VH-VL binders against Cytochrome c oxidase assembly factor 8 (COA8). Designs and how they scored, part 66

Target 1, 167 residues: Cytochrome c oxidase assembly factor 8 (COA8), of Homo sapiens (Human) (q96il0)
Amino acid sequence: APERGAERRDTAPSGVSRFCPPRKSCHDWIGPPDKYSNLRPVHFYIPENESPLEQKLRKLRQETQEWNQQFWANQNLTFSKEKEEFIHSRLKTKGLGLRTESGQKATLNAEEMADFYKEFLSKNFQKHMYYNRDWYKRNFAITFFMGKVALERIWNKLKQKQKKRSN

## First folded at step 7 (VH-VL; from s23 with heavy chain H108Y, light chain G30D)

Design nc4
Fold by ESMFold2, fold request of step 13:
Structure nc4 (fold): chain C 167 residues (1-167), chain A 122 residues (1-122), chain B 111 residues (1-111)
Amino acid sequence: as target 1 above (167 residues)
Amino acid sequence: EVQLVESGGGLVQPGRSLRLSCAASGFTFEDYAMNWVRQAPGKGLEWVSGISWNSGDISYADSVQGRFTISRDNGKNSLYLQMNSLRAEDTALYFCAKDSRYFLGQGYFDVWGQGTMVTVSS
Amino acid sequence: QSELTQPRSVSGSPGQSVTISCTGSSSNIDAGYDVHWYQQHPGKAPKLLISGNSERPSGVPDRFSGSKSGNTASLTISGLQAEDEADYYCQSYDYSLSGWVFGTGTDVTVL
C-alpha cells in the first residue's frame, strides 16, 4: 500500500512551506504548490554514497529553489496587497461599498482591473528583469552540472563492468 | 579553522595600480561567492565587488566600475582584486569576505579577513 | 554612495536595552530583501551578528536580536554590557545596484 509523506501545514510559516516525502524514499519528490510562492518545491534525496559532483549539483539546486521560492512568495503577497488596495481605493472614489448588498466582495470590471495589472507590471518591470537574468544564470549552471553528473554515472558503470570482467 | 588572509596593500601614488590577494582555508572555497569590502579611515563599510562561485556573475560598486577587476582561482583557494587608476578616495582597509551562497544576491558575509591597508597619496 | 540609514550613535547604561534602526529603500529592504547585521570593535574585522533579519549565528549571545517590518529593520541589544561598545552595521541587497549596501553605521556607547 502506498505511503503519503508528512501532511502539508497551512499555518503561516516563515518564507516557503514544503512537502515532506515518505521517510523511506530513494528519490527526489515534487511536492504540492507552496501556499505563499505557488511553486512546487523539490524535496531532495541525499544518498549515502553521494559523490562530490552529485553533492554540488544538489546544493546548487537547493539554493536556487530557496531563491525562487522567496522571490515569488514576496511578489505574490505584494501583488495581493496592492490589488486589494487598488480595488478599495477605486470603489471608495466611486462611492461604492467594499461589499455588495448580498455580502459578496465588490469588484471592478475587467477594464478597470486591467489598469491595476498594467500599473503593477510597470512598477515591477526592473525587478522582474533582474530576476529573469539571475534565473537564467542559475539554471544554465545547474543544467551544465546535470550533464557532468550524467557523464560521471556512465563512467562509473563502465568502470564497474571493467572490474567485473577483470575479476 | 576557517580563515581569510588578505595581502598586497601598501602606499601608492594616484593613477597607479595595485593587486590585492586573499588566501582562503578551512572551507570549500569553490562552494561560495566571495566579496571585497572596504573601510576608509574613520568611515563605514562599503561593498566594493563580488564574484560568484564559478566567476559567472561579477558585480562592482559604481565607485570602482571600470577601474577594479575581481577574479578568483578556485584551484589556489584565492580571491583577487586588481585596482587600476587609483584615487585618493580609494584609500581604505580592504577586507575579503566569504559569502554564504554560491551566487550573488541573497547571502550574508559569515567570515571576514583582517584586511589589508591601501593608501593612495602623493 | 547608496547607504541604509542608521542613527549615528546610541548609548545606554549597563543592563539597559538599546535598539538600532536600519531604514532602506524600494530597491532593497522594501523590495523584500533580508537584512543582516555586523559588529565591529575598534581595530578589528566586522563579525556577523544577525542573518536573515533575525537568525543568530552560533557564538552570538542571546541578548542580540533582530527584526524587520516593512522598510525598517531593528537590532536590539538587551542587557547591555561593556563589550557591546562597538560599531554596528546593517546590510541588504539592492537589485537596482546589483550589489550589497551597508548602513551608515551606529556607534554604541556603554555609559
Scores: ipSAE 0.644, ipTM 0.848, lowest interface PAE 1.5, mean pLDDT 87
Fold by OpenDDE, fold request of step 13:
Structure nc4 (fold): chain C 167 residues (1-167), chain A 122 residues (1-122), chain B 111 residues (1-111)
Amino acid sequence: as target 1 above (167 residues)
Amino acid sequence: EVQLVESGGGLVQPGRSLRLSCAASGFTFEDYAMNWVRQAPGKGLEWVSGISWNSGDISYADSVQGRFTISRDNGKNSLYLQMNSLRAEDTALYFCAKDSRYFLGQGYFDVWGQGTMVTVSS
Amino acid sequence: QSELTQPRSVSGSPGQSVTISCTGSSSNIDAGYDVHWYQQHPGKAPKLLISGNSERPSGVPDRFSGSKSGNTASLTISGLQAEDEADYYCQSYDYSLSGWVFGTGTDVTVL
């Protein structure tokens, strides 16, 4: 009996997007959608004279991005798995094979799939609620910190203008 | 050297209050979430409470919810746990634990203090 | 359940390999949250052993390895040594509790 290879449940690798922004860029870049999360990663610009506040802001944004990538990568994996299980279960119940007579993968109709989507959303409702809550908490914190960085930049510009006027 | 030092433990009667402190050194305290973890004598680890880098997110275990209050002073590099309405079940060694991340739920506990003992007895 | 499930004890002879399992629920490990492992010697504070399911921090010997599949994480100690006698705890985040959960702990004994 051939040893059924243990399907390595591919833990979503922390997929470092292979996208490298141009070295001379002074702006944040948006990469292509990640293959697992389907989210477009932001490549954050690091200025040569990055202030401690700017650095912290960048780190907060990076951490939050990683959090989002991980959540949606796992959610999409779970969705795909449960969808496949649902299809297989329904086909089996109907006495249908996994493949059609033409050798194509057997599919369910739109109504049957609607039942799956409803069930999946219902099952994951709490998870999504907690995600949304935490998403807001993180983004509010980041937004507030963005305000601090903006104020710092304004202050630094004013100081530079004063110094130029005194010389 | 990165270090956490807990203090404020002691013997107290049930219903009394106690305040634990954790002094952090060797790292930028305001860049990390902080946690309290306790261990009853001869028992396993139990997470008690966590606070994000800016105190914008706070969480408690159900066992201490409504009785304990976690707080931090980033200017003093200090974490606190105000424990009210103490019970015999709160008897434990209380550890201060540094998170590896700014926000709760994403990191791991990379630095631990030596703990401070809290004994609740009549 | 507010705790991750671990075996109470695991034993092995020096040089053997032992594995500790950590089983979670739909609100933590099975939800895709990472598992971390800690080692605690008697009378000492816990020490981080494995982070992010399989990552070893600096100073942790390569004989320690972590893995995760489904709702179960595993810590493997290869080439068991006398100094490995300790309590081991898994940890994960639980979104329903908005907090961290630890495993019940496993006592590893070297025979």
Scores: ipSAE 0.869, ipTM 0.953, lowest interface PAE 0.6, mean pLDDT 93
Fold by OpenDDE, fold request of step 13:
Structure nc4 (fold): chain C 167 residues (1-167), chain A 122 residues (1-122), chain B 111 residues (1-111)
Amino acid sequence: as target 1 above (167 residues)
Amino acid sequence: EVQLVESGGGLVQPGRSLRLSCAASGFTFEDYAMNWVRQAPGKGLEWVSGISWNSGDISYADSVQGRFTISRDNGKNSLYLQMNSLRAEDTALYFCAKDSRYFLGQGYFDVWGQGTMVTVSS
Amino acid sequence: QSELTQPRSVSGSPGQSVTISCTGSSSNIDAGYDVHWYQQHPGKAPKLLISGNSERPSGVPDRFSGSKSGNTASLTISGLQAEDEADYYCQSYDYSLSGWVFGTGTDVTVL
């Protein structure tokens, strides 16, 4: 019996988006959707004179982005896997093969798939609730920190104006 | 050198309270979530509690929920665990563990203290 | 608390390879959360051995490798050495508990 090669479940590599923004960019860039998470990564601009607060804000945002990417990459993988298993199971129950006579991948009808979606959403409801909770916690923290950075920038601008008036 | 030093352990009677402290050095304390992990004598590791970098997120193990309170003072580079209503099953070596991330649930514990022993006995 | 399941003990001769499994549930490893591994020598604090399923921190020998598939993570120690005698713990995050979970621990003995 040929040893069915253990299909290396490709752990979604932390797909560093191959998108490299121009080196001379002075703004954040939005990359193409990640192939696993389908989220568009933000490439954060790093100012030459990045303050410690700005750096921390960037790191918080980066960490949260990575967290989101990982969550949705895994969720999408799980979804795809369970969807395929559902389809295979239903086809088998119907006595149908995985491929049609024309060699196309056999599919289920919209009603059958609706059952899958309902079940999947129900099954993952708690997971999504916790995700949403944590998402809000992270984003509130980031937003608060954005306020701090904004205040720092205002203060620095005021200091610079005062120095220019004194000279 | 990155270091965590736990203190405040000791012998206490059931129902009493104890406060553990963890002093952090060698890293920017406010940039990392912090955790308490305990190990009963001859037993495995048990996560007790975690706190995010800004205390905006706090979580507890079910075994200590409602009895323990985790807190931090970023100005003092210190982590605390207030333990109330102590039970015999709380007897353990308590480790302070640094998370690799700001927020809970994303990182790993890259730095550990040597632990402080808490013994709850009548 | 839902602990991750590890074998109680694993033993091997010097130079052999041993593997420690860590099995989780739908709320942790199978939910896609990363698995981390810690080594603990007797009377010592745990030390990070593997992060993010397979990443080795600096100073960890290449004979240690981690992998994850489905709800199971594995730590492999190749070329087992006497110094590898220790307790090993896997760790993952559990969203349902809003907290970290450790494995039951595995005692690795070098025969």
Scores: ipSAE 0.872, ipTM 0.953, lowest interface PAE 0.6, mean pLDDT 93
Fold by ESMFold2, fold request of step 13:
Parts: sequence; C-alpha cells; structure tokens
Structure nc4 (fold): chain C 167 residues (1-167), chain A 122 residues (1-122), chain B 111 residues (1-111)
Amino acid sequence: as target 1 above (167 residues)
Amino acid sequence: EVQLVESGGGLVQPGRSLRLSCAASGFTFEDYAMNWVRQAPGKGLEWVSGISWNSGDISYADSVQGRFTISRDNGKNSLYLQMNSLRAEDTALYFCAKDSRYFLGQGYFDVWGQGTMVTVSS
Amino acid sequence: QSELTQPRSVSGSPGQSVTISCTGSSSNIDAGYDVHWYQQHPGKAPKLLISGNSERPSGVPDRFSGSKSGNTASLTISGLQAEDEADYYCQSYDYSLSGWVFGTGTDVTVL
C-alpha cells in the first residue's frame, strides 16, 4: 500500500503497543483493513495543545488517507466486477456452467486468468500513472510538513530550556 | 460570512492581457485549493484552472494552457489569473471558486464569487 | 471528452418529480470519481446542491437527491417548485485532463 508511517502488528515491541484503546488513546491508532480498499486507516489523535503546524499536517494526512481509500476502494470494486465478468464470459464461450459439480464457483485455469490480469493492467495503466503522480505530490507535502513539525518541537524544547534558566 | 470577490475584468482587444484577482474572506484561505470557472454568455460552465493549497499542483483546461497563469498569495488571501494572448472565445464571466480540499481532484466547489466579466472584442 | 453529457432541458409540473442524468467517460465518472451538482439561477453564481454523488449540504431542501451508478449520475427533484426553475450542472474530476469537467447543463422548467 502507498500509505506510509504505519507499523505492522508484528514489529518489535519497543516502539508500538500491542493494544491501545481507540477513543481515549494519546497516539494515532491503526485500524483493521477497510473492507472496500483493503487499506488500514489511521485514526488520528488530536492533542489538547495541537499547534497550527501540527494541525495542518494532520489535515493533510487525513485528506490523503481519504483520497487513497477512495481510489483503492474503486479499483478493488472494478477489479472484482471485471474479473467475474471475464470468467463468466469465458465459461459461457466454453459451454460450461457458473458452478462446479460440487456447487462451488467455477473458475478458469491459471493461464486463462493470466489473460485477464494482463488486460486489466493494460486498461488501467494511465489511471495508475496519474494516481502515482498525485500520490507523490501529496506525500512530498506531507513529508515536508513532518520536517517542519519536528523542527517546531525541537524549538519548543529549546524555549523551555531558556524559560527554566530565567526562573 | 465566507466571501469571494472577483475583480479585474473589462473590455480588451484580442491579443492583449488582463489580470483577474479574487479576494477571499471568512475562511482559512491557505487550507483549500482554489479554482477559476468561466461562463460564456448564454453558455454553460467551463473549468479554467485550479491551484492546490501550496501552489504545488496547478492545472489548466486545454483551451487556456500556455496563455493563462493561475497563482495565489496565501499571505493576502488572494487568487489570481493572468490572461495573456486573449481571444474572442475567452469572453466570459469568470468565477472564483473555493475547493473543499487542499489538493485538486477530490473536492467540490462550495463557495463561489459573483464573477467578473471579461470581454474580448475589437 | 471535455464535458459530461446532460439533457438540454427537462420540464415538470409543480409537485412532480424530475430527474436529470449526467453521463461521463472512462477518465472521469466511470473511473470512480464523485459527481457534484450545482444550481444556477439566471444572473446568479452557481450554488452547490449535491456533493459526493448524494450528500446534501446544509440548507439544501430535502427534495433534492442524487445518485450514481456506473458511468451515470442522476439528480432528482421531488416535489418540483417554481423556485427550482434554473440551470443544473454536474461536475466530476477527469484524471486524463488533470482537471475538472462540468456537464453541458440542463434547463429545468416548471410548467
């Protein structure tokens, strides 16, 4: 998936808890895969003293996540629909039923299915090219703001050091 | 109280230039993409150009590509359209429209100005 | 295609339902992009009527509803009223143009 910053559940325990309550969490939370997009959504934490830069970063990430979820939900739906239509059309041409003798969905062999996958990829090449371009421009902006937030946090630590020296 | 106010329209001869401005108020201008949409007299809506919140992505309709330049100044809450090499077919009411999103492509236009008229005639 | 296709006009009597179709192409509506609808009264700026295929902004009457199926979106005005007499435009994004496309516009007349 093109989403970044998410950690798998099997990462080393030093950085990520195995369990975190969703609504009272003081951290971003990664949910289960969305049933349509298969992408794992981030549920963003909003701290009480969120700075304007932190808010901008969160909003950019939220919008990009929604955009990404929508794209892959649509692509997965289209893929599933066209796959079944391809199988149905080829079974009909061969005079075969939609179900096996055991009642399970009939399918095509691997060589026949390879034709579908090639056709699908070819048909969607331009769409994915523009998706990749947009993905990079969104993530470039997000990465830039991650850097700005990191610098802001360093600056705040320095201001706290200066404040303690004046007390 | 969200408002968009266009200005800079007028009568010009073909081949000349105009610069349109759009002043925004009542919302955080830098959090949204912005668009120009035009409507020739008696005709439908035509999207002209759009610009992302940070000016990092800019797109133009094919009819204006290479002649028009969209820009924004987030410090002044202003959107601009520089229109060069104007043609008779550019005659239209030009609307400034607020996008609902930071980037182009997912949003809708939830706030429109009243438009500024551009007439290109000898 | 640089425009979404709409009927030139539709008419209805007060209280009737009217439906406006909006047909796109493989690079816009059929590619899965949302359809938005705008209402424009004569001499006025367009106004957002439906976003995200079917979502009604605050202040838009319940009689306006939208849907999308395949490459076609629809706007339905239930219980047509005199003030609904206006032009209606659909809109979608087109990835091949990297830009927005509007429909050709539909003139709704209340008889």
Scores: ipSAE 0.654, ipTM 0.854, lowest interface PAE 1.4, mean pLDDT 87

Design nc4
Fold by OpenDDE, look of step 7:
Structure nc4 (fold): chain C 167 residues (1-167), chain A 122 residues (1-122), chain B 111 residues (1-111)
Amino acid sequence: as target 1 above (167 residues)
Amino acid sequence: EVQLVESGGGLVQPGRSLRLSCAASGFTFEDYAMNWVRQAPGKGLEWVSGISWNSGDISYADSVQGRFTISRDNGKNSLYLQMNSLRAEDTALYFCAKDSRYFLGQGYFDVWGQGTMVTVSS
Amino acid sequence: QSELTQPRSVSGSPGQSVTISCTGSSSNIDAGYDVHWYQQHPGKAPKLLISGNSERPSGVPDRFSGSKSGNTASLTISGLQAEDEADYYCQSYDYSLSGWVFGTGTDVTVL
């Protein structure tokens, strides 16, 4: 009896997008959509003279990005798993096989799938509410720091202009 | 060296208040969420409360909700736990624990203090 | 309080392999939140042993390994040593509680 290879459930690797921006890039890069989260990762540029405030902003953005990637990767996996289980369960209840006579994967009709979507949304409603709350908290903090960094940059430019006028 | 040092524990009567402090050193305190975890004598670990790096996010265990208040002073590298309406069930060793992240819910506790003992008895 | 479920105790002889399970619910481990493991020796503070389901911090021996499948995480100690006698706790985040949850703890004894 051939040992059915234990399907290594691909735990969503902490998918560091293998996308490496060019070393000489002076701007943020957007990678392709992640295969699990479907979110496009941002590779943040690190200036040679990064201020502590800029560094903190970058770190906050990075952490928030990772948080989003993880959340949606897990959510999409859960969705896919539950969807498949739902389909299998319904087909079984109908006395239908997982494959049609033509060898195609058996599917449910739109009405039956609507029930799944409704149930899934209901079940995950609280999770999404907490996600949204935390999303706003994180992005508010980031936005606040973006403002601070902008002010710092303005101030530094003004100081440089004054120094050039005094010489 | 990264270090957390708890203080403020002691013997108190039920219904009284106590304030715990945790002094952080060896890392940028304002870049990490902080937590309190307690352990009753001969029992397991129980998460008590957490606070994000900027105090924008605070959470409590149901067992202490409405009685305990977590706060931080980033200028003093200090974490606090104000404990009001103390009960016998609050008797525990209280640990200060550093989160690995800015925000709650994504990190792990990579640094722990030695704990401060709180005993609530009549 | 929603605790993660661990066996109360696990024992093994030196050189043997032991596994500690950590079972969660739909609001923590099964929701896709990472599991972390801590080791605690008597009279000591907990120490991080495994982060992010399977990552070992620096200084943690390779005989410690973590895995996660479904709503269950596992800590495996291979080549059990006398120094591994301790309490072990799993940890995860619970979105319904907006907080962290620990496992009930497992006492590992080396026979």
Scores: ipSAE 0.811, ipTM 0.923, lowest interface PAE 0.7, mean pLDDT 92
Fold by ESMFold2, fold request of step 13:
Order: structure tokens, then C-alpha cells, then sequence
Structure nc4 (fold): chain C 167 residues (1-167), chain A 122 residues (1-122), chain B 111 residues (1-111)
């Protein structure tokens, strides 16, 4: 499509992504996956006449997105770091190098790697239980406010129709 | 001007109860989690309890679990701490603190009150 | 009772730099939660000094800086001044306690 008029809004405040939606867009946008979290951030549209209720919904969604991005960025980093350390430790005990003769990263067989995966999941069990609990608490509040915004918009349309009918 | 004003402290015997209040002004109280933090005389800061914007997430330090109850009234811009079965170890200056987030975790305390003193002794 | 570990005191001459460490555990700092720092002068309420490991709120001098690496966070005061004499506390969230933990506190003395 044509690039003329394709001005972009600012990136997300947290610096999660450098993607900027077109400035003249009146819609939320879903950006590319973040390098660290592998989650796609939403770039929220702020209409000129945003109601207090709409603003609260947007802020709840923004905070939840930031929280989710930070959690998974940290988990992915920790997983990758501990996986490489586990592989390095086991290769060292075997007297092997970190790379094969072809220069590719050496790894362990599936049985050996299963020990790592089991240990990592067990170690992080409570952390993920906390994450799931908070995820549900956040999404319940967001869903509730989506309903309130929908009702507000319906009532505003009914007031406009009532005003036209009386004129 | 953003302000938090604590009240309700005083001298009380062990085993008795007190209720602390914190009046908030200058910000949208309902948009933030709130916390109580205490400081025994000459000692460091100890987090006591926190409550999310909608009261849907409440947590307590182990030292007060089962004895203290945090609550809030968003209509009155007020935070409360009901302290039951008070012990000498609860003697401290109690601060009300505004969280930077709606929910507990990943926030910081950007506004503090002056504190209200609770003294538990015979 | 869980708390973050800080040195009891540090001191320095005016113009020098001091660094305060804050060490956590696998359920707080090492779990990836941010570290925040507070300054408290005698008889006063704590004041936010550093948020999100390294961010300075408006009005905090740029001689204050923070960082986090692994399970340890650091607050550095460069160009130490007399008004920096105070107690300093780090803070993080702990998922195993479902709550906040503060550091033990560090008394900074300007010689």
C-alpha cells in the first residue's frame, strides 16, 4: 500500500518494541514479536475523546502487557542461560568441547536433556503458579471493564437516538 | 499536592487492637495498589501488607499474618490496617505508601506518609 | 523472615564515590524482579531514589545511579555530598512470600 501519509506514533513507553503504528491510524496495532519475550506487543490507540472508563481499561491492559513482557523476557533468558550451563557442565565431564568438528554447538542426547527440562520445570513451579494466579486476576478485571465500556457505548448510542426522536 | 496522612496510632497493651487509617489526596486513589510499611525505633523498614487497586489481591508479611487485616475504601480515598492481638514486637512507626501499579508486584512506592506511631507495652 | 542483604554502613569523603550492594534470593532479585532504592534522612519518611534498577525520578541528582546483575543490585553515589548522609534501603518483590521485601539498610556517612 502507498507510503504517503504513513506517519508513525511513538513506540511503546517501556521500549519493548521499535515498531510504530501509522500516526493517522484509529486502531490498536499488534507489533512483531519482542526479541526477548517472544510476545507481540499491542500499540494502543488513544482517541481524542477517550472516556474515563475507556482510559482505565487501556491503562489496565498496558500494565498487564508490560508485566507479561517482563516475566517472559526474564524466563526465556534464564532458561537459555541455564540450558547452556547444563550442557557445558555435562560436556566438560565427558572431556568434550563446546562445538562439534563442523563448528556447530555440541549438545546432549534427549535422555540427558530431559534431566535439565525436568529440573528447570520443578525449580520454577511456584513462580509459574504465582504468574498464572496473577494472570487470571488481571484478565478478570480487564474483561469486567470491557463489559463496562461496551455498556457505556450502547447507552451513549441510545441517548443520541432518544435526542433525535425528540427533535 | 499528592499526600498520604496516617492516623490511629497510640499506646496499647499487648493483646489489644488498634485500627490505622490513611487518608489519600491529590491522585486517583483507585488507580493504585497501596501498602503499609513499618519501622521499629532505630531499625530498618519492614513491609507489612499490601492491597491491589480493587482489593482483589491482598498479602501480608508472615510476622502479621492472621492478626492484621488490610482494607481500602476507594469511595473515601482511604486505606486501613486493623491490628489485632498486638505484641511488643509490633511497636513501630507505621507508614502508608502509594504503589506505582494497579496490582502488587513490579511497582515501587513513590509517595509515603509521615507515619503514625504504635507502641505496644504494659 | 526474608530480607535483602545490605552492608550495615559505608563512608566516604566529599567528592568520592560509594557503592551500596543489595543481595537477594531465588524468589526475588534472582527471579527477575526489579530493585528499587529509597533514601531516608533522620526523622523523615523514606523517599524514592531509584526505580526499576536504574531509573532516577525527577528531582534526583544524576550522581545517584543504580544497576542490577544476577542476584545483586548496586546503588552508587558519585561525588559524595554532605546531604547524602542518610540511610538507604533496597526493595524487591518476592513471589514465594507474595509480598515486598526491603534490604537491611545502609547508613551512609560523609566524612
Amino acid sequence: as target 1 above (167 residues)
Amino acid sequence: EVQLVESGGGLVQPGRSLRLSCAASGFTFEDYAMNWVRQAPGKGLEWVSGISWNSGDISYADSVQGRFTISRDNGKNSLYLQMNSLRAEDTALYFCAKDSRYFLGQGYFDVWGQGTMVTVSS
Amino acid sequence: QSELTQPRSVSGSPGQSVTISCTGSSSNIDAGYDVHWYQQHPGKAPKLLISGNSERPSGVPDRFSGSKSGNTASLTISGLQAEDEADYYCQSYDYSLSGWVFGTGTDVTVL
Scores: ipSAE 0.645, ipTM 0.847, lowest interface PAE 1.5, mean pLDDT 87

